# VH-VL binders against q0atu2: the designs that were tried, part 211

Target 1, 119 residues: q0atu2
Amino acid sequence: MLDKKARIRTSREYRNVFEKGKRLSGRFLIIYYVENALDNNRFGFITNKKIGMAVIRNRIKRQLRAIVREYQGQVKNKHDIVLVARAGIGKSSFEGMEKDYIAIMKKAGLFARNANKID

## First folded at step 8 (VH-VL)

Design yc43 (framework fv_ivicentamab_arm2)
Fold by ESMFold2-Fast, scan of step 8:
Structure yc43 (fold): chain C 119 residues (1-119), chain A 119 residues (1-119), chain B 110 residues (1-110)
Amino acid sequence: as target 1 above (119 residues)
Amino acid sequence: EVQLVESGGGLVQPGGSLRLSCAASGFTVSDNYMNWVRQAPGKGLEWVSIIYRRGSTDYASWAKGRFTISRDNSKNTLYLQMNSLRAEDTAVYYCAREYGSFEYYFDYWGQGTLVTVSS
Amino acid sequence: AYDMTQSPSTLSASVGDRVTITCQASQSIDSWLAWYQQKPGKAPKLLIHKASSLESGVPSRFKGSGSGTEFTLTISSLQPDDFATYYCQQYDSYSGEAYTFGGGTKVEIK
């Protein structure tokens, strides 16, 4: 599980990331990201009903949290990042989601530490 | 020196099955993302399938359910099992390695093996 | 679906010529484009990634440029070894589909 401090929890905080953040799309994921004024990174997760039924959305959300947790040490500090699952994500494997996450984070310039662990 | 050598292509009737092989040397397939890409006569390249480092798989929408990508780590060999073949599946099939990063381009390709689906 | 259009489909040139091949995306792909070279009977070979980043071991006469929707591969002085078919490939996941390829450009002897 991600620590409580590493979660985006309020609708106002999500709205701030969407309105002021940059957007980058991956194959199965979209990220919105903005620098924050805190000492840590925070992550939000959105899985909408276009993905499928609640059981599928729940599985995807759990898998995305696990991926983010595994790679949190590589993320540049002081960012709020929202992951939005695309409609096709339900057909992806876990590693497909993981690879897509790493690719979009690298493209965004958000992976800066411990590159040897991901290569 | 990296080498990828495909085999198993040939003439098969519609509705038939065929298994392609790709023998890798100079690197370990389980350390990389391995793909099948095809090219119909006179047409462009078309992605078919991927197998990820931990063995998860993903497919083009038209290939899902008919094609199965797999590997044998002890033989350092990639496979593509093709079932319910159609005339539209006639193509040269290439084995391709994705660059050792998490981006979606190919640094090494095999020579290809021709699959002809005809009555 | 995402479209990648290459032009020309066939190009006739002589050794020493400057050759220009274009690739157009139906919507912006930023710089997420690779170029490949394929000789008859041979495996495709990666030349360029991220629109302009030349791969190690690829001759400096190859140059990629462009961003957004229009991309160019230039060979500044064509050599005998360069007669081949060239393909562009987008890998901008904004389309939901990675790996979309152009139709290819065959560079033939004039």
Scores: ipSAE 0.326, ipTM 0.752, lowest interface PAE 3.6, mean pLDDT 86

Design yc44 (framework fv_ivicentamab_arm2)
Fold by ESMFold2-Fast, scan of step 8:
Formats: C-alpha cells, sequence, structure tokens
Structure yc44 (fold): chain C 119 residues (1-119), chain A 119 residues (1-119), chain B 110 residues (1-110)
C-alpha cells in the first residue's frame, strides 16, 4: 500500500492535476503531472469502466499501486501524478504495465537518470 | 558480439505444432526484453510476442491462446511454442532484442527461421 | 490503433541519386519512430531511432527527419549497398500498439 500522504484523495485535487498538469501517453497508461507545494509526492489512480468489469479494474489499481510503490524512491520529489489506465491495460501482464510506467516516467523527466538501469 | 540464431522452422500441416528456438550469445536473455516478430513471404513485419525480464509475457491479440513464448536461462535460449497452426501463420520468424528497459524498438535481430503451414 | 503508411511502396533509383521515403502516422507519435533496413533473405537492421538519431556504424548519408505525423528517411547519395526494403516503426504507444510497422518501401535498381 501507498502511505496516505502519498495519495491524491479528493476530486478537487484530481481536477487540479488534469487542468494544470502536463500529459504524457504510454502504451497502457496516461500520466498527468504537476509540481506541488508539499514536501512529498502524491499519486492518483483512475480506471474507467471501458477497461472492463470491476474485478479487472480493481486488479489493475492494486497492480499500479504496487508498481508506483516499488519505484517511489526514484521519483523526483514534490509532484502530484495521476495514472489513468487505458482500455487495453486489462490485456497487459504485470511487467508490461511496469515497463510502460518506467517508460512514461523517464520520458516525463520524473525519474532520476539511473532509475532505468535494471540489471 | 551480440548474436541471435533461430532454429526449429519447417513444413507443418494445418492444426499442427512447432517449437522455435533462439540461441543468444554476447548477452543474457533474462536481462533483456525479448520478442518474436514474423514476416509472411513478400509481406511486412508483424509483432508476435514478448517475454520480460521476470518472465511475464504478452502477445499480439491474434497469437494469444495459440502461441507461447518462454526461455531457458541455463541455455540462454528463447522459445516460441506454436499450436493450432494455420496457413496464414506461414512466415519467417525472427527473435529480436529490445533496446534498453523502456524502449519498444529492436536493436538486434536473428537471421530468422521459415515456418510453412501447408497441406 | 495507428496506421503507418509508407510511400512509395517501390522506388527505382540509380547509384548517386538522392532517395526520399516517407512514413505517415494516422495520428501524432511525436518523435517515437525507428527506421530499419532489410536486404533480401536477411533480418532487419536498425538504422535510426527517435526519428533522427543515427545508430553507430550507419553511414552519414542516411538521415531521418520529421515529427508528429510525417517522417522522412533520406539517403543523400545512394550506394550499391543501399538497395533494400526500408521499414518505419512507431513506438509512441498512444494507441496501445507500440510495435506497429509501416508497409515498407523497396528501393531497387533503375
Amino acid sequence: as target 1 above (119 residues)
Amino acid sequence: EVQLVESGGGLVQPGGSLRLSCAASGFTVSDNYMNWVRQAPGKGLEWVSIIYRRGSTDYASWAKGRFTISRDNSKNTLYLQMNSLRAEDTAVYYCAREYGSYEYYFDYWGQGTLVTVSS
Amino acid sequence: AYDMTQSPSTLSASVGDRVTITCQASQSIDSWLAWYQQKPGKAPKLLIHKASSLESGVPSRFKGSGSGTEFTLTISSLQPDDFATYYCQQYDSYSGEAYTFGGGTKVEIK
């Protein structure tokens, strides 16, 4: 689980990221991201009904939270980041989603340079 | 020196099975994202499947359920098990390595192995 | 889903000619495009990634350009070794299809 402090919780906070943030698209994920005035990063997760049934959407949310948690220490501080799952994500493996997350975060300049060096 | 060498292709009847091999040298398969890409005679390139570093797999929609990508780390070899083969599966099959941890283009390819599905 | 359209499908040229082939994406892929060269009976070889970044060992006569939806591969002075089929591949992934290839452009002797 992600710490309470690391989660975007309110509709107003999501709206702020969507309206003021930058957008970057990947294979299975879209991220919206903006610098915040806090002392930490916060993450939000959105899965639309077009992705599939509730059981699939819930699995995807859990897997995305696990991926974000694993790479949390490599993310540049003071950002609000919302991950929006695309319709095709339900067909992806866990590592397919992980690869897409790393790709997007690196392209956005949100990871430390060494974060993409996986042995 | 990076090399990929495919084998296992041949003539097979519709509904039959074949297992393709791709022997890698100059790098470790389990440290990379490995793919199969095919090319029907006189046609273009078509992605088939990927195996990720931790062993997750993904497939083109038309390949899912019939084809299985796998590897043997002790032999540094990639495999493609093809079942329920159809005439439209006739193609040269290449194994290909992806560049880096988050790119989706191929830096090295094997020479290919021909699979012919015909009565 | 992206469509990747290459033109022309076949091009006849002579040694020393400037050759230009085009790759069109049905929607923007920024600069996330690679070019491959394939000679008859051989595997594809990576020439260019990120639309314009030349791979080590690829001759400087090869140049990639473009962004968004229109991309070009130019060979400034065609050599005998350059007669081959060329493929573009998008890897923007916006449509969820990171491995979409163009139909190919065959560069053959005039």
Scores: ipSAE 0.536, ipTM 0.814, lowest interface PAE 1.7, mean pLDDT 87

Design yc45 (framework fv_ivicentamab_arm2)
Fold by ESMFold2-Fast, scan of step 8:
Structure yc45 (fold): chain C 119 residues (1-119), chain A 119 residues (1-119), chain B 110 residues (1-110)
Amino acid sequence: as target 1 above (119 residues)
Amino acid sequence: EVQLVESGGGLVQPGGSLRLSCAASGFTVSDNYMNWVRQAPGKGLEWVSIIYRRGSTDYASWAKGRFTISRDNSKNTLYLQMNSLRAEDTAVYYCAREYGSWSYYFDYWGQGTLVTVSS
Amino acid sequence: AYDMTQSPSTLSASVGDRVTITCQASQSIDSWLAWYQQKPGKAPKLLIHKASSLESGVPSRFKGSGSGTEFTLTISSLQPDDFATYYCQQYDSYSGEAYTFGGGTKVEIK
């Protein structure tokens, strides 16, 4: 589970990331990201009905939170990042989603220098 | 240094099964993302399946339920079990290693093994 | 293919010619593109990654360029060893599936 401080919680905060942030698309994920004025990162998660039934959407949210938590130490500080699951994500394995997350974060320049050693 | 050698191809009837092998040398398959890619006669390349370092697997949508990728770490060998084969599965099958852990491109390929599905 | 279009499909050239192969993505893939060479009866061989980064051991006559939606592979002075089929591959995960290859360009002797 992500700490409360690391969560984007309000619709205003989500809207700020969508309106002012950059967007990068991956295979199963889209990220929207913007620098914040805090010393920590905050993450948001969006799974819409096109992914599938509530059971599938809830599983995807749990898996994405686990992935983000696992790699949170590699992410450059001071960012608000929203992960939006694409329709096809429910067909991916856990490691497929993890790989997509790492690839997007590296391509966006959001992983710290030492995160390159995870490769 | 790095070598991948496929085997197990041959002629099979529609509805039949076949298991392909890919023997690796010069590196450890379990430390890498390993893929199968096929090429129908006179056609281009088409991705089939991946096995990740922790053993999760993913497939092209048309391959799900019919094809199973696996490995034997003690033999440093990758496999593709193909069931319910169709004429359209006729192709040279290559095993391929992905560069790193997030790239999605292939740095080494095997020579390929021909699978012909015909009545 | 809809998302990765390679042209021409066949190119006829003589030794010493400059040849240019184009690869077009239907949407921007930044520079996340690889080029492969496949000789008859052989496996594909990686030539270039990240649009322009030449692989170790690949002759300097091969050059990749481009970004966004239009990419080019150029062979500045074609050698006998270069008659092959060339494939581009996007790895930006465009259209939801990684590993999308172009249709290939066959470089034939004139």
Scores: ipSAE 0.665, ipTM 0.833, lowest interface PAE 1.0, mean pLDDT 88

Design yc46 (framework fv_ivicentamab_arm2)
Fold by ESMFold2-Fast, scan of step 8:
Structure yc46 (fold): chain C 119 residues (1-119), chain A 119 residues (1-119), chain B 110 residues (1-110)
Amino acid sequence: as target 1 above (119 residues)
Amino acid sequence: EVQLVESGGGLVQPGGSLRLSCAASGFTVSDNYMNWVRQAPGKGLEWVSIIYRRGSTDYASWAKGRFTISRDNSKNTLYLQMNSLRAEDTAVYYCAREYGSWGYYFDYWGQGTLVTVSS
Amino acid sequence: AYDMTQSPSTLSASVGDRVTITCQASQSIDSWLAWYQQKPGKAPKLLIHKASSLESGVPSRFKGSGSGTEFTLTISSLQPDDFATYYCQQYDSYSGEAYTFGGGTKVEIK
């Protein structure tokens, strides 16, 4: 679980990221991201009806939060980032989602440190 | 020195089964994303399956239900169990290692093992 | 990036020639493209990643360029060891497909 201060909670905050942010699509995820004026990162999570039933959407949302939490220390500070799950995410393994998250964050230039000399 | 050596290929009848092996040396398979990629005679490269670092697996849509990727960490060996084989499965099968933690591209390949499905 | 199209499918060249192979993606993949070399009867070998980053041990006569949808692999002075089939591969994963290869370009002796 992410701390309260690390979560995007209001419709206005989500709208700001969508309207002012950059978009990058991965295999199972889309991210929208924008620099914020805070001293920390905030994450939002969106799972829509295209993914499947509520039980599947809730599972995906929990798994994405776990992934974000695990890699929080790698993310460049002062960003609002919204993860939108794509329709195909329900077919992915947990590690498939994790790998896609790492790939899109790396491509977006949002990982501040690279201890493993990632491509 | 990184080396991947495939074995287990051969001639099988349609509907038959075959298990391929890929012995790795110079690195640990469980620390990497490991894949099977095939190439039909005179044709291009086609991705088959992946096993992730913690053992989750994913497959090409056409391979689901027929092919199973696995590994034995104690033997540092990757496997591909192929069931319900069709003439269209005739190909050289390569095991391949992905680069880094987000790669989706292959830095080392085995020599390949030929699977011929024919009556 | 469901489609990766390579041209030409085959080219004939002599030692010392400058050879150019083109790869086109059906949608933008930024610079997330790798090039492989495959000699007859052998496995593919990674030459270039991120469109232009040469792998360690690969001769400097190989050069990758391009971004977006148009990419090229150039061999500035073809050597006997370079007669092979070359494949591009996108790894942007933008379209939901992660491992899309081009159809290959065979470089043959004239």
Scores: ipSAE 0.632, ipTM 0.841, lowest interface PAE 1.2, mean pLDDT 88

Design yc47 (framework fv_ivicentamab_arm2)
Fold by ESMFold2-Fast, scan of step 8:
Structure yc47 (fold): chain C 119 residues (1-119), chain A 119 residues (1-119), chain B 110 residues (1-110)
Amino acid sequence: as target 1 above (119 residues)
Amino acid sequence: EVQLVESGGGLVQPGGSLRLSCAASGFTVSDNYMNWVRQAPGKGLEWVSIIYRRGSTDYASWAKGRFTISRDNSKNTLYLQMNSLRAEDTAVYYCAREYGSWQYYFDYWGQGTLVTVSS
Amino acid sequence: AYDMTQSPSTLSASVGDRVTITCQASQSIDSWLAWYQQKPGKAPKLLIHKASSLESGVPSRFKGSGSGTEFTLTISSLQPDDFATYYCQQYDSYSGEAYTFGGGTKVEIK
């Protein structure tokens, strides 16, 4: 679950991640990430109009939240991470998005464990 | 130890269909990301399709709607159903296994099976 | 083809020569690059992953190097078994497709 505590919610918080964070691009996703001064991770999600109609953007956002929730326990603590969906993401399967998420998190050095051994 | 053996290639008329098989031994296909990659005569390598561990599938844009990747876990065999074949589909088709869950390179390849589309 | 350029497309060499082939990415892919060897009539075989990590059983005369946008595969003393086509493949996915291969470099006998 990505409850209130685990979400980036304000425009100020998003702006902080974009301005001070590192950026890494994947096939379908871009992440911006920065260490925070909290005792937990927080996630933000951006789906823009280039992805498609509202129904597609809402599906993508829901699927990304599900992926983040599934792998939350493997993410190194004390980070604010914003996922920005790229235009092509609407053509991807769920596992295609999941694989891209795992790849970018691994390349960023943000995963503490090998995600392959969990599923 | 690890082996991938393709079959099912042959000569087919434009508009025809073929089903390729890839029999795996030494590992379980459902535990891996499995791909089809093709190579037209005298040309380079071109990715076709993937089936993920939980059964999601993705395709190259030119393959969507005509090609279907699938597997039979009981036979440990990967398939590619090819419909509405065109002359430009003439190629050797390889079955290939990806390394791990987040690295998109191929650690094992089958010997390939030739598909020739001509009148 | 997309994002990956190999040079040269063909290379003539003699046994014992030092051979270098280059792979250029259109944008930085860090070290996320693999090299494959393909002999006539055979499937590609993985030689190197993560730009420089040699696969088990691959002779030490093969060496991968580079990072960012420029990568090199070097064969320090070419053997008869090495006449083949070599392909690089990026797996950083900055482009729209994760499985982008270079156009290949054919190493043929002089």
Scores: ipSAE 0.758, ipTM 0.875, lowest interface PAE 0.7, mean pLDDT 89

Design yc48 (framework fv_ivicentamab_arm2)
Fold by ESMFold2-Fast, scan of step 8:
Structure yc48 (fold): chain C 119 residues (1-119), chain A 119 residues (1-119), chain B 110 residues (1-110)
Amino acid sequence: as target 1 above (119 residues)
Amino acid sequence: EVQLVESGGGLVQPGGSLRLSCAASGFTVSDNYMNWVRQAPGKGLEWVSIIYRRGSTDYASWAKGRFTISRDNSKNTLYLQMNSLRAEDTAVYYCAREYGSWEFYFDYWGQGTLVTVSS
Amino acid sequence: AYDMTQSPSTLSASVGDRVTITCQASQSIDSWLAWYQQKPGKAPKLLIHKASSLESGVPSRFKGSGSGTEFTLTISSLQPDDFATYYCQQYDSYSGEAYTFGGGTKVEIK
């Protein structure tokens, strides 16, 4: 699980990311992201009912948190990032979600070059 | 030198099964994202399936449930098991390696193996 | 899944000609596009990735350009080895599969 300090928890914080942030779509994920005034990154996770039943949505959220945790060291500091799962994500494998996350974060310019463990 | 060599194609009747092989040399399949891509006679390219570095798999929606991608790391060989074959599955099947860990384009392709589904 | 449209489907050209092939995406894909060359009876070969980045060993007469929804592949002085079918592929899907190919453009001798 991600540490509490690394999680977006309030409606106000989510609203700030959606209203002021940039949006980038991947195959299974949409990210909304904005620079924050903190010393750390914070992540939010949204799964809508179109993905499936609660048990599926909870599995997807858990898997996305695991992916985010694994790649924390590569993310440029001082960002609030919300991951929104697209309807098709329930059909993807864990590594398919991981690949999409890596791709979208790199395309957004959110991965630091000096901490890149992927290439 | 990177090389991919497909085999296992041939003539099969509708409803039949075939297993394709792709022998890799000059690199390790388990270190890469490996794909199957097909091309019907005189037509364009169509993605079929992927196997990721840790062994997760994903499929085109029409292939899910009928086709299974796998690999044997000891033989450095990729496979595609095709079941319940239909006339529209007639195509040259290529194995293809993806570049890197977050891009979805193919840097090396095999020669292809022809699968003909006909009576 | 969204459409990748190539034009023309076929073109006739002579050695030494400048040839331009167009690829149009139904939605913006930024620069996430690759070009492949396929000679008769052979596998596709990667020519260009990220719309304009030429692969090692590919002749400099091949040039990719464009971003967003409109992309072009230009061959500045067509050689005998260049008579082939060319395919674009997007790899920045916003809704469907990431591996969407164009329908191909056959470059044939005039």
Scores: ipSAE 0.532, ipTM 0.818, lowest interface PAE 1.7, mean pLDDT 88

Design yc49 (framework fv_ivicentamab_arm2)
Fold by ESMFold2-Fast, scan of step 8:
Structure yc49 (fold): chain C 119 residues (1-119), chain A 119 residues (1-119), chain B 110 residues (1-110)
Amino acid sequence: as target 1 above (119 residues)
Amino acid sequence: EVQLVESGGGLVQPGGSLRLSCAASGFTVSDNYMNWVRQAPGKGLEWVSIIYRRGSTDYASWAKGRFTISRDNSKNTLYLQMNSLRAEDTAVYYCAREYGSWELYFDYWGQGTLVTVSS
Amino acid sequence: AYDMTQSPSTLSASVGDRVTITCQASQSIDSWLAWYQQKPGKAPKLLIHKASSLESGVPSRFKGSGSGTEFTLTISSLQPDDFATYYCQQYDSYSGEAYTFGGGTKVEIK
């Protein structure tokens, strides 16, 4: 569970990230990310019907939130980040999603100091 | 000193089963991402499966449902259970360790074990 | 999925020769590419990661270069130990797949 301040909640805020942000694709995830004018990070999550039935999409969204929450302390401050699940994510394990998240965040340069502990 | 030693290969008939083992020394399997990679005679390398640090697994699409990767932490040994074997599964099977948490390349490989599926 | 294409498939070379092997990705993978050496009957051995970073204990005659879609492995002065098959592997994960290997380049004596 993420704090309300750490969530992207409005269509306007999602649109800003998509229009002005950078895009990076992983195996199961795409992130869109942009620096914000706040003192904290905010996360958004998108799961399309192409991923599978509602029970699968809801599981994926719950698991992604859990992953983001676990690693939130490693993320550089002042970013809005939207995670978009790719169609193939429904076939991935929890740790497959987690590893993909870590990989894309590190490649994006969004993980702060002490990320070496994860290696 | 890191070492990986595979065993369990041999001749098997189509539709048969075989279990491969990979004994690790010089490091702990459960602290790493461990993979199986195969190579058909005279052909290139093909990724098969991964087991993650907390025990989740993922597979190449063609391996899903037929192959099962597992480990025994007390024996520091990786396994690949292969069922419903086909002639196309004839290959040398290698176990391989990934370098870090997000860089998906292999720093150490075993010597390989040959699996021959007759037709 | 990426296509990883290596060229040539086979080359014949003599000790002391400069050997160049190319690896092309169908889409940009930045510098997320590794090179492996495989001798007959043996497992692959990691030579280079991140396109150009030489692994500890690998001779300096091996050099990796390139970024984006075109990568090169160069052996500046071929030694007897270097007759082997070489594979590139992308690990960018961009556009989905990871662990995609090139078809290999066999360096033969002649």
Scores: ipSAE 0.213, ipTM 0.754, lowest interface PAE 4.6, mean pLDDT 87

Design yc5 (framework fv_ivicentamab_arm2)
Fold by ESMFold2-Fast, scan of step 8:
Structure yc5 (fold): chain C 119 residues (1-119), chain A 119 residues (1-119), chain B 110 residues (1-110)
Amino acid sequence: as target 1 above (119 residues)
Amino acid sequence: EVQLVESGGGLVQPGGSLRLSCAASGFTVSDYYMNWVRQAPGKGLEWVSIIYRRGSTDYASWAKGRFTISRDNSKNTLYLQMNSLRAEDTAVYYCAREYGSWEYYFDYWGQGTLVTVSS
Amino acid sequence: AYDMTQSPSTLSASVGDRVTITCQASQSIDSWLAWYQQKPGKAPKLLIHKASSLESGVPSRFKGSGSGTEFTLTISSLQPDDFATYYCQQYDSYSGEAYTFGGGTKVEIK
């Protein structure tokens, strides 16, 4: 659901975020994040077999992209951010994943200050 | 101003059912994440369930499948339907409001309603 | 998985005493911790959030401190209204454990 320009697509770009980025764990998500030299944010998504079968992993990936898209305007510009789904995310509701995403992004200091009052 | 009043507790036999209510005043329940938290006599606090602003729900692993959280926006009231009750479910059940959309702490609590599961 | 260990389980004190309650997390939770006060027969009341941020209407004799894995609630000059059970709660993450509370510390009259 995100614009192509806002997605991390190559293994080299993912590797850069993992190696040079900071890591923060939430209930259902782990984020790795690093400032980039671009004029926009880019997001990557990783779902592994610990989550469940392909149908569950595809649903989670779709839902995470929808969450990121809804809040993309709140994210501090010029960051590469990779979301890694933890085992157990398949048991969470959509809003549970959304809440975890908001919590992690705020704790990482990646949401703009005015976003601290998200309703 | 903000008040939460629980009701519906009582004595029930093992395997029985009860429905708890939490009447809210001074705020709109659909604008907040609402929770149920319980406390066995003489014991500590234990989280039970949450209902999010858009109506998604999540549960403690031991509560999933037996307990159902819901709300009636027209009555500004939160509910907890408890089925297949066990002696271990004996506790005071509190209705609790979360401070914000991502802060996982409770700013207001009701006075609680006692549920006793005994033969 | 976060475990919250609270100590002591019971503490006897006199009015005017300085009381210290400790809460330890099994893993770092940064400053994402709240403290609650529960008087006999009453619901818990929020005292402090983000380890050290005092809630409106809570007396200044209550102080929260700490970060990472060790947190402390201090009551500088105990008053009669302060005889209660105190609970810490982590909110860094559910980590599958949902909202995790400490076991509680009962502050009773000496």
Scores: ipSAE 0.572, ipTM 0.829, lowest interface PAE 1.6, mean pLDDT 88

Design yc50 (framework fv_ivicentamab_arm2)
Fold by ESMFold2-Fast, scan of step 8:
Structure yc50 (fold): chain C 119 residues (1-119), chain A 119 residues (1-119), chain B 110 residues (1-110)
Amino acid sequence: as target 1 above (119 residues)
Amino acid sequence: EVQLVESGGGLVQPGGSLRLSCAASGFTVSDNYMNWVRQAPGKGLEWVSIIYRRGSTDYASWAKGRFTISRDNSKNTLYLQMNSLRAEDTAVYYCAREYGSWEYAFDYWGQGTLVTVSS
Amino acid sequence: AYDMTQSPSTLSASVGDRVTITCQASQSIDSWLAWYQQKPGKAPKLLIHKASSLESGVPSRFKGSGSGTEFTLTISSLQPDDFATYYCQQYDSYSGEAYTFGGGTKVEIK
């Protein structure tokens, strides 16, 4: 569960990230990201009907929030980041989603060194 | 307390350019979403452009490429640069504030400035 | 952009009448709809935000209702000061224009 301050909540803020942000695609995730002026990171999550039924979409959304929370300390500060789940994400395990998240964040230059280490 | 004052309207020939200004007092433009809205004589309201808190911008599809919204935070002033003007751009142009968290819509408007595009 | 259809375009009424203006969105906008009043030669004035929240200083005879795709503005007892043009506006657009206005309803003296 992410803190309220760490969540993108308004449709206008989502639109700003989509229109003005950088885009990077992974296997199961697309991220859109922009720097912000808030001294903290904010995350948004999009799961659409192409993924599957509500029970599947809700599970994916919960799992993505858990992944983001687990790795929030590795993310470079001052970013608004929206995660968009791709249609194939329902085929992935929790660890598959986690691996894709880490890979895409590192490729975007948003992760600090040792983001993949759990010590 | 809160006031918006537009200026810069006038008669311009088709293909010409014009720059509108909107001076704000009683609040800081960079703390709000600022908009331009126009109204052709005897017609309804039409949204033109927005500048967000961080300075990102969006435009109506017909305005993109011809109109540019900007602001000068040191002067607390909003601008609209209009290029390649057409007869159908003839309208009263309003600047409008959208306060805070998306809930309030356009809570304050300027008096408007008339732009007439004619030979 | 979400299409906003407003009806009627013109409404003739007398002081004391109850008038109702309707606004229909082509897609659900939840409750993200505002109502404005515009008098001749003046800028629009915000009356209601978030479908039903009355702005400070706006008389209680103005009421907004609805959610999703259908919204109404009701003036329960029309006063001389209420003869004006009214506009609805969506401000929920996630996948379109930031704002879309209805075509307007002119409330004029019968």
Scores: ipSAE 0.007, ipTM 0.531, lowest interface PAE 16.6, mean pLDDT 84

